# Ledger of designs, part 2: VH-VL binders against Protein FAM13B (FAM13B)

Target 1, 190 residues: Protein FAM13B (FAM13B), of Homo sapiens (Human) (q9nyf5r23to212)
Amino acid sequence: IPLDELQQGGHPDNEVPFIVRHVVDYIEEHGGLEQQGLFQVNGNAETVEWLRQRYDSGEEVDLVKEADVPSAISLLRFFLQELPEPVIPGSLHIHLMQLSQDYNNEDEFGRKLRFLLQQLPPVNYSLLKFLCRFLANVASHHEEIWSANSLAAVFGPDVFHIYTDVEDMKEQEIVSRIMAGLLENYYEFF

## First folded at step 10 (VH-VL; from x3 with heavy chain S56Y)

Design y3
Fold by ESMFold2, look of step 11:
Structure y3 (fold): chain C 190 residues (1-190), chain A 123 residues (1-123), chain B 107 residues (1-107)
Amino acid sequence: as target 1 above (190 residues)
Amino acid sequence: QVQLVESGGGVVQPGRSLRLSCTASGFTFSSYGMHWVRQAPAKGLEWVATIWYDGYNKQYADSVKGRFTFSRDNSQDTLYLQLNSLRPEDTAVYYCARDQYEDHWAPYAFDIWGQGTMVTVSS
Amino acid sequence: AIRMTQSPSSFSASTGDRVTITCRASQGISSYVAWYQQKSGKAPKFLIYAASTLQSGVPSRFSGSGSGTDFTLTINSLQSEDFATYYCQQYYSYPLTFGQGTRVEIT
């Protein structure tokens, strides 16, 4: 379901889909983010699928009673992966790949990235901003375990729908660099 | 001779429409981003809209978003600005301008300007 | 939106004078500033980009400086053809914004 159809609160400029907000709030409230590999492991597949079906049907879900943090993270990642279009639309992919020409000019790289972010539909921008705030907060409060680079490596593919194989290593590199830059410089971009 | 020539200005009543055009010559039009800038009588310059060289990516000032539509026809080396639901505050000279660099989608400075075309919106 | 504030709004000068016009951005914009000259009834003319780089064909008496939030345009021996209105403009982010202009008048 396209992001604009999932925005049921009536304020797309400052709202994200309910499942995303609910899951992220749960993760932030219930801690345990210092656990090694937490963002890199799957939650219980049966639990994740059960919760997914209940969110899809509109049922109330009590994540405190019915889930754990790994399952909540898996739900978030699954949501991003299953969007009909990625948060960063494929129509911008060619222009994003051209940012590699500016690796040695941080100011120009950042300026061009800012212009590309301004091309996002409002709902995509709001979701990206919300995700980056969450991930930047994780990186800042759990520095011993989570860097911006490590979180970017996990979530970058989900945000762009660009997944690494040997032939796509350069694409993965630019995706990770963009995502890490957004997390490291959150207030500069959002 | 590198040149931009605007046309299509005129006097109209509030709520009506106009279409401005800008014809380019002397350069590879399809390789440049393009802009519209307006200037109300005795006032400063106001950016109105940008179109990337791809013809698909566009941006508008908030004051005109939803009312103005920017397009380009690279086969005719021509820009169009459709001005709908015109208001008295849209009264201005409208300039088209070329972005500075060939084959760049991100905005830079505006190096070539047209002579402008006057749009007057009054009752 | 990034506001560009020029000062002064206008002033009088004589040929041969050194003229300085300032432009302040409401946030840091690195060096992504251009300057334009506009004579009455004419289109703007491109002078400077990247805060300090003169466009080809612009007389060397024009110079620009600054980075971050504070920028200046200097005319280092005013000529009769330099009496005009000058605009700064940022191209750091949308909306692309101009200063309100500075009118340089003959004494």
Scores: ipSAE 0.722, ipTM 0.903, lowest interface PAE 1.0, mean pLDDT 87
Fold by OpenDDE, look of step 10:
Structure y3 (fold): chain C 190 residues (1-190), chain A 123 residues (1-123), chain B 107 residues (1-107)
Amino acid sequence: as target 1 above (190 residues)
Amino acid sequence: QVQLVESGGGVVQPGRSLRLSCTASGFTFSSYGMHWVRQAPAKGLEWVATIWYDGYNKQYADSVKGRFTFSRDNSQDTLYLQLNSLRPEDTAVYYCARDQYEDHWAPYAFDIWGQGTMVTVSS
Amino acid sequence: AIRMTQSPSSFSASTGDRVTITCRASQGISSYVAWYQQKSGKAPKFLIYAASTLQSGVPSRFSGSGSGTDFTLTINSLQSEDFATYYCQQYYSYPLTFGQGTRVEIT
């Protein structure tokens, strides 16, 4: 389901899909984020699929009773991966990749990244902002376990739809660097 | 020589539409981002819209968003600004301007300007 | 939106004078500032970019300085052809914004 259509199923005042908000709230409250490797552990595939179906059907889900934190994280990642269009639209992808040319100029890198973010559809921007806020908070409160770089490595590919079987190392690097930059400088960009 | 020439201005009533054109010459049009800037009588400059050299990515000022549409035809070296639902406050000289850098998508300064075309919206 | 506030709005000067125009941004914008000159009934002319880089063909009597929030355009020795309105502009982020302009008039 396209992201703009998913917004219609949520609260009229919220541009972030309900599933994303619900899952993130659950993780923040029950995630035990002090655990090493939490974001690198795969959830139960059957549980994730079952939860996905229930959210798609509009059924009420009690994540406390029906899920575990790894499955919730996997569900969030799966949601991002299964979007028909990545959170960062394909129309901007080539320009994002070109940001590598500005690695040595932080001001220019940041400026161009801001312009790119301002090109996002409102629903995409809201989702990205919400996700980055969540991850930035994790990095801030658990910096000894989860750095911005480590979180960017996990969620970057999901946000940009980068796949290890088709993408080269350079593309993975720039995506990770962009994502890490957004997390480290959240308030500057959002 | 590098040149931009605007056309399509005129006098219209509120709620009507106009279509402005900007014809470029003397440079590789398709390689440059382009902008529209307007200036109300005896007032300052106001940015209106930007289109990237890719011809796809666009950005508008809040004052015109939803009413104005920016487009380009690289085969004709021409910019277009469709002005819909015109208001008296849209009265201004409209300038097209070139972004200063070739093959750059991020906006920079405006190095080349047209002479402008006047749009008057009045009852 | 980033506001660009110029000062003064207008002033009178004589040929040979050193002229200074200030532009203040509502937030830090590094050096992403341009300056333009506009004569009555004419289109703006590009003068300076990146706060301090003189555009090719512009007389050396023009100069720009500043970073962060405070920027200055200076005309070292005002010439008769320099009487005009000057605008600063930021291209740090959308929306792109101009100062309100500074009119330099003949004494």
Scores: ipSAE 0.867, ipTM 0.949, lowest interface PAE 0.6, mean pLDDT 93
Fold by ESMFold2, fold request of step 12:
Structure y3 (fold): chain C 190 residues (1-190), chain A 123 residues (1-123), chain B 107 residues (1-107)
Amino acid sequence: as target 1 above (190 residues)
Amino acid sequence: QVQLVESGGGVVQPGRSLRLSCTASGFTFSSYGMHWVRQAPAKGLEWVATIWYDGYNKQYADSVKGRFTFSRDNSQDTLYLQLNSLRPEDTAVYYCARDQYEDHWAPYAFDIWGQGTMVTVSS
Amino acid sequence: AIRMTQSPSSFSASTGDRVTITCRASQGISSYVAWYQQKSGKAPKFLIYAASTLQSGVPSRFSGSGSGTDFTLTINSLQSEDFATYYCQQYYSYPLTFGQGTRVEIT
């Protein structure tokens, strides 16, 4: 389901799919983000699947009544995982991998990352910006529980669709560094 | 010798189109990002567009976005700028320029420039 | 868009003078600034990149400095061939922007 077909809302400020905004707003409103492991624990599988099917069918979903925070987080992650194209398109992955040359040059790393973000389709950029705002806020409010690095390790694979189990450590490392950099320096990049 | 040569400029009426080309020689064209920069009469330099060495990734100035199309043919060492829906404010000398570093996609300084080709849009 | 503002717009100087041209960015851009020289009717010539690094073949009387938002181009002992317009350019983010130019006239 392409991102440009999933856009919801009637205002410029609502540039993300309805399910994403709905779920993130629920998570932020209902708290519990200080719980260790919250982003790493799947919600109840039957609950998550039932909610997913209702969003897919266009049914009204009342997350306050029908969900909990773990299942909302699971919905968000599965939405990102199931996009036909990752938020960071595969066509850019070769260019992103070359950022490893600049690990020790923070200014150049950031500059190149900025140029890559400017190549994103507008809908992808808006979704990435929305996600990074959410995750950066989690990191800043719960530093002792959730670092930018730990959240990047959880959501990086979802944003890039890079999940290979065959010890492609360089791909995982650059993905984590990019995501952590975006979360730690949110206002510099967005 | 490293060289860039623009061509395709001319006088054209508003609303019409032109195709500019830039022929490269003396370097590995397919390894460099390339740019177009224009200069209106008695005015300063204005960046117009960038194309990465991959030929796929491009960026345009807001003033030309949607009207100009930048492409490259790495087999012919040639750069093209399609100028559609031309306006009087597009009147300028158009330069092609090479990005500074081989095998780097991020923009840097522009180290080699062509001589420019003049585009005049008037009725 | 990052605006690059040059000062002055023009001025006159004599051979042997120390000439300083300034360029201010509308936001911090680290040292991602280049300088170009353009003589009337000719293409720009690349002088300096990374704010202070002199391109090969450029006379040592040219120098650049600055970081963040404020940058300068200095010609330590002006020569008659240095009559030209000088442009700064940022390459920190799209759109890539030039300053409006500074014309140096030799009397």
Scores: ipSAE 0.766, ipTM 0.916, lowest interface PAE 0.8, mean pLDDT 87
Fold by ESMFold2, fold request of step 12:
Structure y3 (fold): chain C 190 residues (1-190), chain A 123 residues (1-123), chain B 107 residues (1-107)
Amino acid sequence: as target 1 above (190 residues)
Amino acid sequence: QVQLVESGGGVVQPGRSLRLSCTASGFTFSSYGMHWVRQAPAKGLEWVATIWYDGYNKQYADSVKGRFTFSRDNSQDTLYLQLNSLRPEDTAVYYCARDQYEDHWAPYAFDIWGQGTMVTVSS
Amino acid sequence: AIRMTQSPSSFSASTGDRVTITCRASQGISSYVAWYQQKSGKAPKFLIYAASTLQSGVPSRFSGSGSGTDFTLTINSLQSEDFATYYCQQYYSYPLTFGQGTRVEIT
């Protein structure tokens, strides 16, 4: 389901899909965020699939009663993975390679990243901003457990739909640098 | 010699449309980002739009967003700016300009400019 | 949008004068500033990029300086062909805003 169509079905006061806001609010409220590996633990597959079907049908979901934090994280990641277009659209991916020439020039890297963000559809930008706020907050308040780099490694592939294998090494490095940069410098970019 | 030549300007009533063209020569057109800049009579320069060399990625000034459409035809080395729902404040000389570096999508300075074409929105 | 404010709006000068034009950005933009010259009835001509780097073929009497928010174009020993309007432009983020221009006039 395209991201802009999901926005129509959510709460109009919020610029992100309801499932994303609901799940992130649950994780923040009920967290245990100091647990190592939490963002890499798979939730129960049957629970995640059942919750997904209920959100898709528009049913009310009580995450306190029906989920746990690993399942909520899995549901969030599944949502990002299953978007027809990634949050950072594929049309921009072919231009990502230019950022690698500027790893040692933070002004130019940041400038190019700003231009990249300005190309996002408004719905995509709002979702990225919401997700990065959440992850940057996790990194800043639990920095001994969660660095920007570690969170970027988990969620970067989901945001770009670029996953680790030997043929994706250059793109994965760029994805990781972009995501880490957004998390470390959240207020500069958003 | 590197050259940009605009055409398609004219006098039109408010609410009407025009299509501007910019023909490029003397360089590898498909490798450069391109821009439109306008200048109202006795006023300064205003950036209007940018198109990346891929022909897909574009940006517009807020004053024209939703009304103007920038496109390029790399097989004919030609830029187009479709001006819809024209307003009197769109009255200006319209310049096309080349972005400074080939094979870069991020904008830099504008190194080559056309001569401009005049658009007047009035009687 | 990043606002670029030029000063002065206009200036009268004689051949041989040293002329200084300033451009202030509404936020830090590092050195991502270009300068253009425009003569009446003509298209702008590219002079300077990266705040201080002269484009090939631009006379050495032109120089640029600045970083952050404050930028300067200087013309040493003004020549008759230098009477024109000068614009700064930032290319730090969209929209790619120009200053309002500074007109250099003959006294």
Scores: ipSAE 0.753, ipTM 0.914, lowest interface PAE 0.7, mean pLDDT 87

## First folded at step 11 (VH-VL; from y3 with heavy chain H104E)

Design k2
Fold by OpenDDE, look of step 11:
Structure k2 (fold): chain C 190 residues (1-190), chain A 123 residues (1-123), chain B 107 residues (1-107)
Amino acid sequence: as target 1 above (190 residues)
Amino acid sequence: QVQLVESGGGVVQPGRSLRLSCTASGFTFSSYGMHWVRQAPAKGLEWVATIWYDGYNKQYADSVKGRFTFSRDNSQDTLYLQLNSLRPEDTAVYYCARDQYEDEWAPYAFDIWGQGTMVTVSS
Amino acid sequence: AIRMTQSPSSFSASTGDRVTITCRASQGISSYVAWYQQKSGKAPKFLIYAASTLQSGVPSRFSGSGSGTDFTLTINSLQSEDFATYYCQQYYSYPLTFGQGTRVEIT
């Protein structure tokens, strides 16, 4: 389902899809985020698919009873991956890649990244902001286990739809760096 | 010679539409982001819109968002601004301007300006 | 939106005078400020960018300074052709915004 079509099912106070808000809330409350490797463990595929279908059909889901934290994380990642268009639209891809040219100039890198964020559709921006806030909080409260870089490595590919490690090694590096920057400097960008 | 020439201005009634054009010459038009800036009579400069060289990425001032649409035809070295639902407060000289750097993503300063075209919205 | 508060709105000066125009940003914008000159009935002319870099072809009597929130345009020894309206502009983030302008008039 296109992200813009999910606005109807989003949070009443913002444009974040309900599934994302609900899953993140569950993880924050019940995730035991002090566990090593939590975001790197795959959830049960059947559980994830079942949950996905329930959310798609508008059914009520009790994540405490019906899910586990790994499955919830996988569901969130899967949602991002299954978007017809990545959270960062393809139309910005070339400009995103150009940000690597400014790695040595933090001010310029930040400025261009802000402009990039301002190019996002409102629903994309809201989703990214919400996701980054969640991850930034994880990094700040559990920095010994989860760094901004480690979380960026996990979720960056999902946000940008970068799935190839070999052919797109450079792109993956850029995406990870951008994502890490957004997490480390969340309040500067959002 | 690097030059921008605006056209399409005129007098229209509120609610009407107008289409402005900006023709570029003397440089590789497709390599530069372009901007529209307007100036009401005896007033200051106001940024209206920016379009990047790719023709896909656009930004509008809140004052014109939803009413104005601009595009570019790189094959014709021409920039367009479609002004819909015009209001008296849209009365201004409309300038097109070039971004100072080619093949850049983020906007910089405006190094080249046209002479502007006057748009008057009145009953 | 980032507001660019320009001052003064207008003032009179004489040829040979040292002229200073100030622009204050509502938030930190590093050095992403440009200055323009506009003569009556004409399009703006590009003078300075990056707060302090003089555009090619612009007389050296023009200079810019500042970073963060406070920026200044200075004309050292005002010439007859310098009587005009000057505008600061930020290109730190959307929306791009200009100062209100400063009209430099003949005494």
Scores: ipSAE 0.847, ipTM 0.939, lowest interface PAE 0.6, mean pLDDT 93
Fold by ESMFold2, fold request of step 12:
Structure k2 (fold): chain C 190 residues (1-190), chain A 123 residues (1-123), chain B 107 residues (1-107)
Amino acid sequence: as target 1 above (190 residues)
Amino acid sequence: QVQLVESGGGVVQPGRSLRLSCTASGFTFSSYGMHWVRQAPAKGLEWVATIWYDGYNKQYADSVKGRFTFSRDNSQDTLYLQLNSLRPEDTAVYYCARDQYEDEWAPYAFDIWGQGTMVTVSS
Amino acid sequence: AIRMTQSPSSFSASTGDRVTITCRASQGISSYVAWYQQKSGKAPKFLIYAASTLQSGVPSRFSGSGSGTDFTLTINSLQSEDFATYYCQQYYSYPLTFGQGTRVEIT
């Protein structure tokens, strides 16, 4: 379902889709973030699919009773992957790839990234801001286990819909640098 | 040699519409971002809108968002600004301006300006 | 939105004077500031970008400085053609805001 339709559909929290807010709140409240490998493992596939179907149908979900943190993380990632358009729309990808020309000029890289963020539809911006706040918080409170770079490598592909492939190695590098930059400098960009 | 020429200004009543044009010459129009800037009588400069060289990415000042539409025709080297639901506070000289660098989508300074076209919104 | 506050709003000066115009941003904007000159009844003219870099063809008596939030335009030895209104503009983020302008008038 397109992201703007989820907001227009009268979800209780118009800043981000309900499933995203609900899942992230669960992850933050119920801990386990100190556990190594947590963002790199898949939750139980049966559990994740069952939860997904219930959110899609509008059923009430009690994540404390029905999920665990790995399955909540998997559900969040699958939500991002299943969006019809990535959070960072494909129409901006050519301009994002050109940011590689500015790797050595941090001020210019940050400025251009700022302009690109301002091109996002409001709902996409809100979702990106919410996700980056969550991930930056994880990195700052668990830095012995999770760096901004490692979280960017996990979630960057989901945000852009650009995944591991030999032909896309340059694209994956710029995606990771953008995401890491957003996490490390959250308050400067948002 | 490098030149921008605005046209389409005039006197209109509140609530009416105008279409401004800006014709470019002497440079590769399709490679530059472009802007509109306005100046109310005896006032300062106010940025109105930007369009990237791709023709798709645009931004507007809050004061005009939803009422003004910026477009470009790269085949005719021409910019358009559609001014709808005009208000007295839209009264200004409207300038088109070129962004500084060829093949750069991000805004920089405005290096070439037209001479402006006057829009007066009065009952 | 980033506010650009110019100081002074206007003042009088004589030819040969050293003139300094200040522009302050409401937040840090690195060096992403441009300066423009506008003579009465004319379009603005581009002078300076990146806070301190003169555009080609601009007389060397014009100079710019600053970084972060505080920027200045200086005219060394004011000439009769320099009596005009000067605007700063930031291009750090949308909206691409201008200062209110500083009018330099003949004493």
Scores: ipSAE 0.764, ipTM 0.920, lowest interface PAE 0.7, mean pLDDT 87
Fold by OpenDDE, fold request of step 12:
Structure k2 (fold): chain C 190 residues (1-190), chain A 123 residues (1-123), chain B 107 residues (1-107)
Amino acid sequence: as target 1 above (190 residues)
Amino acid sequence: QVQLVESGGGVVQPGRSLRLSCTASGFTFSSYGMHWVRQAPAKGLEWVATIWYDGYNKQYADSVKGRFTFSRDNSQDTLYLQLNSLRPEDTAVYYCARDQYEDEWAPYAFDIWGQGTMVTVSS
Amino acid sequence: AIRMTQSPSSFSASTGDRVTITCRASQGISSYVAWYQQKSGKAPKFLIYAASTLQSGVPSRFSGSGSGTDFTLTINSLQSEDFATYYCQQYYSYPLTFGQGTRVEIT
């Protein structure tokens, strides 16, 4: 389902899709984020698919009773992966990749990244902002276990639709670096 | 000679539409981001819109969002600004301007300006 | 939106004077500031970019300085052709914004 079609079904107070808000709230409340390797453990595929179908059908889901934290994380990642367009639209992909040319100029890199963010549709921006806030908080409170870089490595490919089996390793490095920058400097960009 | 020439201005009533054009010459038009800037009588400069050289990515001032549409035809070296639902406060000289850097997607300063075209919205 | 507060709004000066115009950004914008000159009934003319880099063809009596939030345009020795309105601009982020302008008038 396109992200913009999920806008009306988003959280009452923002444009973030309900499934994302609900899953993140569950993880923050029950995730035990102090556990090592939590974001690297895959959830049960059948559970994830079952949850996905229920959210798509508009059914009420009780994540505390019906899910585990790994499955919830996998569900979030799967949601991002299954978007018909990445959170960062394809129309910006070439320019996004060009950001690597400015790695050595922090001011220019940041400026161009801000312009890219400002080009996002409102629903994309809201989703990215929400996700980055969540991950930035994880990095800040559990930096000894989860660095911005490690979280960026996990979620970057999902946000930008860069896949290890089909995409260049250089692209993965770029999106990971961009995500890490967004997490480390959340308040500067959002 | 690098040049920008605006056209399409005129006098219209509120609620009406105009279409402005800006024709570029003397440079590789398709390699530059472009901008519209307006200036109300005896007032300062106001940024209106930006379009990247890719012709797809655009941005508008809040004062014109939903009413103005920016486009470009790189094959004709021409910019277009469709002005819909015009208001008296849209009365201004409209300038097209070139972004200063070739083959750069991000906006920078405006190095070349047209002579401007006057748009008057009045009852 | 980033506000560019320009000062003064207007002032009178004589040929040969050293003139300084100030522009203050509402937040830090590094050096992403440009300056323009506009004469009555004419389009703006590009003078300075990156806060302090003089555009090719612009007389050396014009100079720019500043970084972060405070920026200045200086005309070292005002010439008769310099009486005009000057504008600062930021291109740090959308919306791109201008100062309200400074009119330099003849005494």
Scores: ipSAE 0.897, ipTM 0.966, lowest interface PAE 0.5, mean pLDDT 94
Fold by ESMFold2, look of step 11:
Parts: C-alpha cells; structure tokens; sequence
Structure k2 (fold): chain C 190 residues (1-190), chain A 123 residues (1-123), chain B 107 residues (1-107)
C-alpha cells in the first residue's frame, strides 16, 4: 500500500511522502489535540481503509470533508507500520540497543544517537525529522496532556516496528527512551 | 605487531578509476571501525570515509560521495576503497586508519595509521 | 560540517620552551577532540583523545585541555623530537574534520 507510492515515486531528496505531509497538515489544522487519549484512539476502520485505498490509487482526497482527526492519526500510524522497512532500519537496531550502555553519559548518548541518525537513508531521515517535529510540537503545546514519553510510547513501535510486547522489555524501553529523547531535544538532533 | 599496509596507488588520468587496498595484521580486524584519510601534497589531513565494524554502515566526505566506495572483507582482514571518476583534486597520499576501540561502532580517535599510498591524478 | 580552526598556523620555538596550540570548533563539541603529531613524510601519530587524555606511550610533557569550542594542546619543555605539525580533529559528528595544522619549527 503506502510502500508502492514510496518506492514507485522514487522519493526526491529529503522531502516526505505526500500522504504523510497531507495528513499531518490536516491534523495540525483541525486539532482537538488537547483531548486526552486522542493518539490512543483508533479511527473508524472502514473510513481509514477507504482513505488509504484512495491515496494508494492516486485519487484526490479531501480530508476536511472525508476524515476526522482520529482517522487521520490512524492513517499516519498505518503508513508507518506498513513500510517494508521501519523508519529506523533493522540494520541499526543492534547499535541502538547498545545505547543503553551510555544512559549515564548524556553527552556520549547524544553523540552516538547523532551518528546513528546520520546513517539513515535521506528519505528515512526526512520522514523521521518531519514526524518528530510534529510530535515535539504536540508535546510542547499540550504538555498537560501529552508528554514526550507518552507520544514516544504510541509512535515508537511504529517507527521501529517493535509491536510484540515480548519478554524482552529492555528493547521496548530503549526504543521509548530514544524516541522520547528525540522529541525532547528535537533541535539538538535535527 | 599491529600494522596497516596500503596499496594500489599510482598515476592516472582524470576520469579514471583506482582501487586502494589496506591489509591489517596483529589485531582483531573484524572488531574495529576503519577510516580513510587523505593528504594532498603540502596540505592538511582530510577525512574521506568511515566504515563500521559491521561492514554495512559507511559514511563519506561530501567531496567523494557518489564516486568512492568503501568496503571491507573481514575474512581477509582487508579494506578496499574504490576511487571512480578521479579528479586532479583527489591527488593525495591515502592513509587507512583504525578507529580507537574494539567493538565500538561510533567513531572515536584514529589510533593506528598505515604509511599511506600515493594517488596522483594528472593529465 | 564542524570547522576546526587551529592557531597559530606556524611558529618557531627552542628546545625547553613551553608551547601552546589552540583549536576552535565552529560549534560546541563537548570534549570530542583528538590531537595528532605528524613529521614530514610520515603518517600521523595519535597523541591525545577526549580533549585531555594522553594515549599510552605519549610523553607526559604533552597535555590537552578544553571543552565546548576551545581546545589547547600544550607541550611542556619542548624536545628536539617534538618539531612537527600538529592537527586537532573532532569526532562529534560526520564529517569528521581536522584542523588545518600547526607547524612547530626550530628557531
């Protein structure tokens, strides 16, 4: 689904896929971001699948008329989930897991994370940057409702494709720490 | 004895290619990140490329991106730098260098250097 | 890219002198600086990492200091084998960049 559009279009330089930009712009414009639980609520499954198929076929989509914020958020999350490789490629995961050795050394943790981000393919970096800007903005403007930690818990699995809550809780915690760090220190890393 | 030995340098015309090699000995090659650094005649040091110990993660200076390809063969303890579309400004001594720490993927300082191989790009 | 600017570009000194070489980064890089010595026709030699930690086998007359943007290499009581070109290098982010070098010459 979104795979075909990303791969077929040969995404230019550091721009993000149109569906991502369109959906995020809609969410930011039509908000309700102060609502508790908004990012944890699934949109109507039929609406989300209908919209997704229209984006995949190249049809013009009017999100104002045809969507709501929960369905737009769900559409964004499904896009991330359905990428053939996660935004943070699996080849980097062993190095990301090693970052736990540097939790007590903020400078080294940040340095190593910076080097890992520089390894991302340009399209992956641009998508991550765009997503993190959006989420950091949400955390900054709605801090009573949305923390970097809570948003990282929602979107971390989508960015890393770590969905099964296996007995390896350390991996899940490391991913959450990394995502939260990116959101809390957005301008340091991007 | 820990040692790095570069080879494959020479004199070539602009637009041609060369393949540099760096053979390592005396240490566990597969556990170290490696680098190429060049030095034009009478000039300073310029970082060219890094390859992590995993052999997959690489980075290049902007001046060589798209033209140079860094690879490693951990079974033969050898690095390769493929130099394509060579330009006069690529003229330099090319050093391979070992990253400081075993089993560390992130770059640190360069603790072991080869003696270099000369690449001259001239009409 | 993080630019590393060394000062001075060269100077003359005598055996026994205390010499100081500075390196300024174009942005904060914490202490992620290394120093190298290079003699004419030779490969660089690793001296200092983490701004101030001497590599094993480096004489104690060498010292490094600094953090953030300003770093210093000091040679206390210069010896005849210390006449060389010195480079700083940052390893904070790609591209890994060197200073332009500081040549220490005999009077």
Amino acid sequence: as target 1 above (190 residues)
Amino acid sequence: QVQLVESGGGVVQPGRSLRLSCTASGFTFSSYGMHWVRQAPAKGLEWVATIWYDGYNKQYADSVKGRFTFSRDNSQDTLYLQLNSLRPEDTAVYYCARDQYEDEWAPYAFDIWGQGTMVTVSS
Amino acid sequence: AIRMTQSPSSFSASTGDRVTITCRASQGISSYVAWYQQKSGKAPKFLIYAASTLQSGVPSRFSGSGSGTDFTLTINSLQSEDFATYYCQQYYSYPLTFGQGTRVEIT
Scores: ipSAE 0.744, ipTM 0.909, lowest interface PAE 0.8, mean pLDDT 87

